# VH-VL binders against PDZ domain-containing protein 8 (Pdzd8): the designs that were tried, part 18

Target 1, 198 residues: PDZ domain-containing protein 8 (Pdzd8), of Drosophila melanogaster (Fruit fly) (q9vyr9r83to280)
Amino acid sequence: HQESLRRASALVSLNFVMQFLFHEFKNSNRVRKWFYRKLSIELDELISKTTTGKLLDKLTIKELELGDQFPDVKSLSVHNVELDKDEQRIENLDLLLDINYVGNFTTSIDADMVLGKKGSITLRVKQLSGMARLQFTRKPYTHWSISFLGDPELILDIESKYQGRQMQSNITNLISNQIRKAVRRKHTLPNYKLRYKP

## First folded at step 6 (VH-VL)

Design t01 (from k4 with heavy chain T58A G59N S104E, light chain S97E; framework fv_rosmantuzumab)
Fold by ESMFold2-Fast, scan of step 6:
Structure t01 (fold): chain C 198 residues (1-198), chain A 122 residues (1-122), chain B 111 residues (1-111)
Amino acid sequence: as target 1 above (198 residues)
Amino acid sequence: QVQLVQSGAEVKKPGASVKVSCKASGGTFSNYAIHWVRQAPGQGLEWIGYIIPLFGIANYNQKFKNRVTMTRDTSTSTAYMELSRLRSEDTAVYYCARGSYTSEGYEYFDYWGQGTTLTVSS
Amino acid sequence: DIQMTQSPSSLSASVGDRVTITCKASQSVSYSGDSYMNWYQQKPGKAPKLLIYAASSLQSGVPSRFSGSGSGTDFTLTISPVQAEDFATYYCQQSYEDPYTFGAGTKLELK
């Protein structure tokens, strides 16, 4: 089937272009500051909105590395498209993406805790895969949003310290569980959508 | 080797408070969560909440959130659960249990205390 | 809250039998390919004892005649062959979300 061959070729081209753009811009100050800003917002919400956050006085991002690969798009389908009057411009676009990420995104965070205690955690995302929904809409303002249709597969590599010493493995595993719960709560439909504003 | 030892049976009047203790063997409890579960006579198991002794943080089942307080004493490796404003339906055996995690973060209760019987009657 | 439904509520068996107990969660208790499902055994007057964790992992010291399987919402505990000391009440438990919840229990009775 020639249409299937054409579409497979288009996905290869898309992935090639996205990897090129990622490698070109991953070390730029603008891209690095954008990820820093987004992560800082998530950490502030964690402190203000959770019981665990009551133990935390301040979180500081010490390291942020975007890794070595952009997510691969294994399939892309148009779930819905809505055009303006006369069907000349896209008003709403709804895409389904099967993604697989193995890029080793890494962040290191220092935590100042209550009673003068100190902790730190280094997180590496070894794999993130699943079906994502990417939505574009112009009303009330132009924006993009992304969310997962079900819980994504998430493989993390975690190093943690408390008072300058490596935490015991059971505590590190408990922290891993809390991170998975946070991802499930924030990034899975219908609970939350990541929004990309102009 | 690992053992959780709970305090003895309690008889209380409605409206009173009870504080149950759970002492862990050695200093191992600081690396684990301590959960509390109750069982009414002839009934199943009901989860109350947990405390992480290393940090002193506790999370409670919403059903008990306004009546339960969990604390710990690291010097004695002891966790405590205090339940206030007792009612007859709080009559149950109360268990403490150790929460262990797999490397993937899945929690399970590998050791349990012997149980503390609470009777609430007027 | 996640509701755990166990079936049957009671089951009669003879030593040497193969018995199956099922547990159904009101929503999926699996995440990232694994399941937050545990099984416990309780004998009269005693605390529960862990048998199976993460749906299918056998706890150290538990006999291999106990096995667990399942994912998503449907889980099974199998005991084969049943021994005299296995006549007890069995509970499933999810640790996927707070509050943690248990099934109502299955009492395994001698036929």
Scores: ipSAE 0.452, ipTM 0.767, lowest interface PAE 2.5, mean pLDDT 84

Design t02 (from k4 with heavy chain G59Y S103D, light chain S30R; framework fv_rosmantuzumab)
Fold by ESMFold2-Fast, scan of step 6:
Structure t02 (fold): chain C 198 residues (1-198), chain A 122 residues (1-122), chain B 111 residues (1-111)
Amino acid sequence: as target 1 above (198 residues)
Amino acid sequence: QVQLVQSGAEVKKPGASVKVSCKASGGTFSNYAIHWVRQAPGQGLEWIGYIIPLFGITYYNQKFKNRVTMTRDTSTSTAYMELSRLRSEDTAVYYCARGSYTDSGYEYFDYWGQGTTLTVSS
Amino acid sequence: DIQMTQSPSSLSASVGDRVTITCKASQSVRYSGDSYMNWYQQKPGKAPKLLIYAASSLQSGVPSRFSGSGSGTDFTLTISPVQAEDFATYYCQQSYSDPYTFGAGTKLELK
């Protein structure tokens, strides 16, 4: 019972610190550039590797707002830990997190399509919640990965335009459906090489 | 007001290809998904795949992936499904259906074409 | 792929009866408060007709004697009271995950 009380206090402290850091750094050029770069890579992959891409000439990020809150961690547990025998360093770390995000991350993307057609979409993440697995591994190279243990709950606000005019609500709801399916298929985020200085 | 009108019955030999059309009228063709579903004589419904006409996005059920191609012509509000290398087991009624979405992104088929009968026989 | 088990395969009823048809998904089709389950009616020689979408929402023009219930993996279509025009085959369908899948159908027959 003392252990559960101690853990609850630690989670409140963790969430407070993460929210503080988020508010301090969300307007940082380095942080904004990092998100822009990662999103650009995902959009380039969408153009190159999907049937959608054959209709798209290019996608341009017009707006990127990190929102007003960092994800809340409702619970955190260490599922697995492996040490490097010789060096006594963490070789593998597997964390389970119950995450609730209500932060209004927003991005606006312009699409140049074949035959000179143009579209745009503004996507706002109202809520993203679920059980996430955060994994750290040193082999084959040092990296972190995030995946959901089941389908996360995702609530989106979408605005879309085609040839400068607001699209009918059904097409925005269709886009929301496609994004949910895409998130479900990609339960693991791209590997991110941990950058640190000794 | 919304109506999906399909092309007429087809009789094909094994190994041939068939192309079925589905013309939409009433409402905006490009704001919806068009799905294809077949039904063999006396059997249930089998989902083949869909096309989103606005973007040309397609998804094919793995069972048909190497034989089916879906296209559209936005100027005539028509979707097409072509099935190649036909076998006798492809004998069925082929339906197109419109995919509509709730505000939460839930998809349902609100309008269906009348069906196109395909018979594959030697 | 999500498998849809529909039961019974056939059902005999009289006009005025209450009938229930069940559909079980091999995996949950619930997401963010919604269950991705649709019900269709098909008469011989005709295209299917939408009755219920999102598990419990009645399609416009469909009589209120049709109702849907359930969430997650277990779903029910209820027809009460059964009318003469209701003798047809009924199909459930999940639209949660590609590929979309249908139940095998339930034929409602006059007793």
Scores: ipSAE 0.532, ipTM 0.821, lowest interface PAE 1.9, mean pLDDT 84

Design t03 (from k4 with heavy chain A33V Y50W G59N, light chain S32K; framework fv_rosmantuzumab)
Fold by ESMFold2-Fast, scan of step 6:
Structure t03 (fold): chain C 198 residues (1-198), chain A 122 residues (1-122), chain B 111 residues (1-111)
Amino acid sequence: as target 1 above (198 residues)
Amino acid sequence: QVQLVQSGAEVKKPGASVKVSCKASGGTFSNYVIHWVRQAPGQGLEWIGWIIPLFGITNYNQKFKNRVTMTRDTSTSTAYMELSRLRSEDTAVYYCARGSYTSSGYEYFDYWGQGTTLTVSS
Amino acid sequence: DIQMTQSPSSLSASVGDRVTITCKASQSVSYKGDSYMNWYQQKPGKAPKLLIYAASSLQSGVPSRFSGSGSGTDFTLTISPVQAEDFATYYCQQSYSDPYTFGAGTKLELK
């Protein structure tokens, strides 16, 4: 019984510390620039590498708000750990986390489209819950990645505009459904590299 | 009343291309998505792809991706589906259909064109 | 691709009967309470007509004798009581994942 109490106390402490750090640093220029850079890279790849991206001249991030809460970790377990040949360094580390996120992460993107048309989309993550895998590996380079083991619960609010006007509900519902389909189609979320050493 | 009106029947030789039109009336063309579906004689329905007329964005079934092109003309509220390098297996009735979405994210085809018969013969 | 299997391929009934048509998906077309399944009616020489969307929601203007049920991979369309105008071919369709796919159809025929 003491071990289960100890684990519960450890999770409470972890979540408290993570929420504290999140609130202290969510408005820091370094943290916000990191998220901005990651999102900018993804948008650049969308324009350059997709057929639908040919309709887009430029995507601009107008708003990036990290929200009001950090993900709550309900459980944490070590799935796998591998040490190097001399048993001195971690080569691979797999952590399984049961997470519940209700923090309202929000991003607004402006799109300059062909023929001088303009659009925008605001995406807000209301809830994201599921079993996440957090992996550290040194090959091919040192990095962290995150993915979900199954379909996470994902609740989004999406607002869209075209030529400065709010889209009618049918078009907004269409866009929302396409985003949800794309996420579900992948089985797991794309690997997110939290840090890397090229 | 919402109505989708398609162009008339076509007879083509193998290797040719066909362009089918679908004109929307009685509704707001740019607020919906237009799907294309075909039906071979005595067979079921097969989805070809969709176009969002507002943006000109398209998505094609991989089976047709290298042969199909969807376009629209918003001034005439007309969607087009062009299928190239025709084969005898492309003989079918081609339908356009309007895609509608609920706030819950359910998509359904609430209005359909009358169909365009394409015959591909040697 | 998600394969849709309808059964039976044909069904004979009389006016006043209760008939059930089944549709099975090769993988789940439901996600946490939402089912991305539609049913259409098609008469010879005519375009399909929407009857049911989201597995169980009746389209406006469609008589209440049509009902849909099911979730995950197994779905049913029920017509009760069958009327003379209901003799047609019925198709199920999933809108969960691209490409959108339809069942092969079930022809409802007069005995």
Scores: ipSAE 0.144, ipTM 0.639, lowest interface PAE 5.2, mean pLDDT 82

Design t04 (from k4 with heavy chain L54F G59E, light chain S30R A54Y; framework fv_rosmantuzumab)
Fold by ESMFold2-Fast, scan of step 6:
Structure t04 (fold): chain C 198 residues (1-198), chain A 122 residues (1-122), chain B 111 residues (1-111)
Amino acid sequence: as target 1 above (198 residues)
Amino acid sequence: QVQLVQSGAEVKKPGASVKVSCKASGGTFSNYAIHWVRQAPGQGLEWIGYIIPFFGITEYNQKFKNRVTMTRDTSTSTAYMELSRLRSEDTAVYYCARGSYTSSGYEYFDYWGQGTTLTVSS
Amino acid sequence: DIQMTQSPSSLSASVGDRVTITCKASQSVRYSGDSYMNWYQQKPGKAPKLLIYYASSLQSGVPSRFSGSGSGTDFTLTISPVQAEDFATYYCQQSYSDPYTFGAGTKLELK
């Protein structure tokens, strides 16, 4: 009983602290530049490596708002932990997190397209939730990876324009479908893991 | 109203390639996805892949990925599916179908072409 | 890949009957409250025709005697009352995950 109560209290405290830190730092230049850089890299890869990129000359991030809330951790469990031979360092760590994000992360992107055409998309993440696996390993190099165990629930609010006019609703809905499929393909086990160096 | 009109029947030898067309009329071709589905004689439906004409984005069923290519011509509102290195098992009716979406991004095939019969035999 | 199992593979019914066709997905096709399940009718020698999308939404122009229900993994198409023109094969389809997959079909024979 006591352990269950302490674990519940720990999650409440963790979420409180994370929300506090998020609100403290969400407007910092360092944090905003980090998100800008990550998004810019993804957009550059889209232009250079995909069929969609053949229609695009340049993508420009016009707006980036980190939103109202940090992801809420509904549960956190240690799935596996391995220590080195001296039991001094963590060599491998697997964490399972049940996350629920309802924070309204918003970005507006302007697209310069082939033949002088122009488009824009405003994406707002209304909800992102699911069971995530966070892995740490030191071999062959120190890194973190994150993936979802199932298709994450992703609810987007999208506005799209082409040549200054709002796009027909079906194509906006199609874009939403494609983003969900891309997130599943890139971040859902066993298909792909996103890796970070600590 | 909205119609998808496909090219005529084809007879090919094993190892050849075939290119089937699907011309859209009555609606805005570029605002929808065009999917390809086949049906072998007496068998069920098998999804091959799709193209989103606005962007030229394609996605193929892994089963066909090394043999299928989908393209479009927006000036004629026509989508194409080319299947190469044909086998007798590719004998089927090939359908194009329009992918439409609900506001939640849910996809369904609201209009279908009449089908193109492909026979692969020596 | 998500496997779609339809039952029965065939059934015989008289005009005026109520028939049900079931479709089971090997994993949930539910996302954010929505089930990504469609039903199509195919008459001999013709292309499939959309009957139901979004598990339970009736396509415009389709008679109200057709209805869909279910969520997650288990889905049902109901035809009531059956008409002679309903002699056809029915297919369920998931559009939740690539590759999109169809059930093997259910052939409705009128007697």
Scores: ipSAE 0.338, ipTM 0.721, lowest interface PAE 3.8, mean pLDDT 84

Design t05 (from k4 with heavy chain I57L G59D S103Y, light chain S32T; framework fv_rosmantuzumab)
Fold by ESMFold2-Fast, scan of step 6:
Structure t05 (fold): chain C 198 residues (1-198), chain A 122 residues (1-122), chain B 111 residues (1-111)
Amino acid sequence: as target 1 above (198 residues)
Amino acid sequence: QVQLVQSGAEVKKPGASVKVSCKASGGTFSNYAIHWVRQAPGQGLEWIGYIIPLFGLTDYNQKFKNRVTMTRDTSTSTAYMELSRLRSEDTAVYYCARGSYTYSGYEYFDYWGQGTTLTVSS
Amino acid sequence: DIQMTQSPSSLSASVGDRVTITCKASQSVSYTGDSYMNWYQQKPGKAPKLLIYAASSLQSGVPSRFSGSGSGTDFTLTISPVQAEDFATYYCQQSYSDPYTFGAGTKLELK
């Protein structure tokens, strides 16, 4: 079928362009600082607003690598679009994206814990796949949000240390469990995040 | 090889406190969560809470939060559950169980202690 | 709290039968394709024993006649063929969120 071939070609071109832009900008100071800031906000929220935070005095980001690949978009559909009456500008945009990410985003965090204890964790995202909803709106201010519509597949590699020693895999797997629970609570419908565009 | 051995049966009067022990052997005590579960005579299983011995981190079922305290002694690989202000409704067998996790983060109780019988009667 | 509704409360069977026990959670206990659901067997006077974890994974040392299935809110434990040592009480358990909760149990009895 010709239409399906044309749509597939367009999607291949989009993915190629996104991969090119990702490799061009992933090591830029602005992009790295943006991710550092976002991660720092999440870590501050963890310390101040969760029970686990009671064990933590300070978290320090030691490493941040954006990985090897940008998310691959397997399908893209416009769920809703609202244009400005006169100007034909986008006022509201609602996109559905079938995402497959296999990029190895990696962060290493040092933890100063209560009673002078020290910990560290290295988290690597091996795979993240699922249907994502990207929403953009201009009113009352310009903002966008992203969320998963269902159960995304999330594969993580975690390395953890406590007092300078590698933690046994069961403790590392327990940490993985807590991270998955946090992702479920914050980034799936109906609990999506609205953000100002920096 | 992995074994959880609990302290012996207890008989208490209402208003008293009880402290049950769970000694782990054959595995690395600090690398697992220790959960506590009770079972009243002829009834089902009820989760009380857990402790992660490595950090001393605890979380309790809301039903027990004002009466239960979980502690551990890493030098003896022993976890403790203390339940205070006992009532006749606390009469039950109390189990400790080891919480294990798969690589993907599923938690399950792979080893259980033999149980400690608590009788609360006047 | 997540309520676990287990059915039936009791079940009579003969050696060689196929039996199915069901467990329904009041909300989904699955996330990212994984189900936080475990099954335990308990014999009179003894501690529970893990049979199935993550809804469908057979614990090491447990006979293959035990199998688990399901996702979301609906889960089943199947025993086929039933053997003499299988007459016991079975419990489902969710480990998705605190507090962890168990079903009320299903007692498998010899017919």
Scores: ipSAE 0.171, ipTM 0.642, lowest interface PAE 5.1, mean pLDDT 83

Design t06 (from k4 with heavy chain Y50W G59Y S104E, light chain S97T; framework fv_rosmantuzumab)
Fold by ESMFold2-Fast, scan of step 6:
Structure t06 (fold): chain C 198 residues (1-198), chain A 122 residues (1-122), chain B 111 residues (1-111)
Amino acid sequence: as target 1 above (198 residues)
Amino acid sequence: QVQLVQSGAEVKKPGASVKVSCKASGGTFSNYAIHWVRQAPGQGLEWIGWIIPLFGITYYNQKFKNRVTMTRDTSTSTAYMELSRLRSEDTAVYYCARGSYTSEGYEYFDYWGQGTTLTVSS
Amino acid sequence: DIQMTQSPSSLSASVGDRVTITCKASQSVSYSGDSYMNWYQQKPGKAPKLLIYAASSLQSGVPSRFSGSGSGTDFTLTISPVQAEDFATYYCQQSYTDPYTFGAGTKLELK
């Protein structure tokens, strides 16, 4: 079937371009600062909005590596498109993406805890896959968001230390359990909103 | 060899507080979660919450959140559960249990204390 | 909260029988192909004892006549063949989401 062959070729080209752009820009100061800022906001909310946060004085990002690969898009479909009255600008865009990520995104976080105790955790995302929805909307202000439809498959490597010593395997597995529960509860990757910047 | 040993039976009046202990032996305390579960006479099991002794982090079932406090003493490998503003409906056997985890993050309760009977009556 | 419904509430059997106990969750307790379901046995006056974890994994020291199966919302504990020591109350438990919840129990009684 020629049409299926053409669509497969287009998807291969898209993935190639995305991988090229990822490798070109993953070490960009702007891109790395954006991820650092986003993660810092999430960690600040963890400290201020959770009971667990009361045991934490400060969380510091020591390492942030974007990994080896950009997510592989196995399928892409347009769920909805809304144009302005002139049919010249996109007002609303909904995309459905079948994503498979095997890129080793890694972050290391140091925790200063109450009573002068110190901990650290290194989290590596080995695989993240599932159906995602990417939505672009101009109203009430220009923004885009990404969310997973259902529970994504998530495979993590976790290394944890307390007072400079490697933690026992069971406690590391417990930390993994808590992270998985947090991801399930949200059902959604953080929403990204673009603001006007002169 | 792992063992969880709980404190003895308690009789309390409505409005009082009770503090139950759970002492761990066999080197199991700091690397596991300790859960608390109760069972009213002739009824099933009801989960109260957990504490991670290494960090002192707790989670309480919303049903008990304003009445329960979980603490630990790492020097004696002992976990505590205090329940306040007692009612007759709090009459139950209270169990502590060890939460163990597989490498995939599944949690299960592999060891249980013998239980502490609480009777709330006037 | 996830509600766990066990059926039947009681079951009569003879030694050598095959019995099944069912547990239904009000919402899925599976995540990424894995199921967060445990089964416990309780004898009168004693604390519960773990039999099965992760829906189908047999706890060390538990006889192979116990087996678990299921995913999503529907889970089953099977005992085959039933032995004299197996007459007890059985509870399912989800560890998928806090608060953890138990089924109401199934009492296995000698015919």
Scores: ipSAE 0.415, ipTM 0.775, lowest interface PAE 2.9, mean pLDDT 84

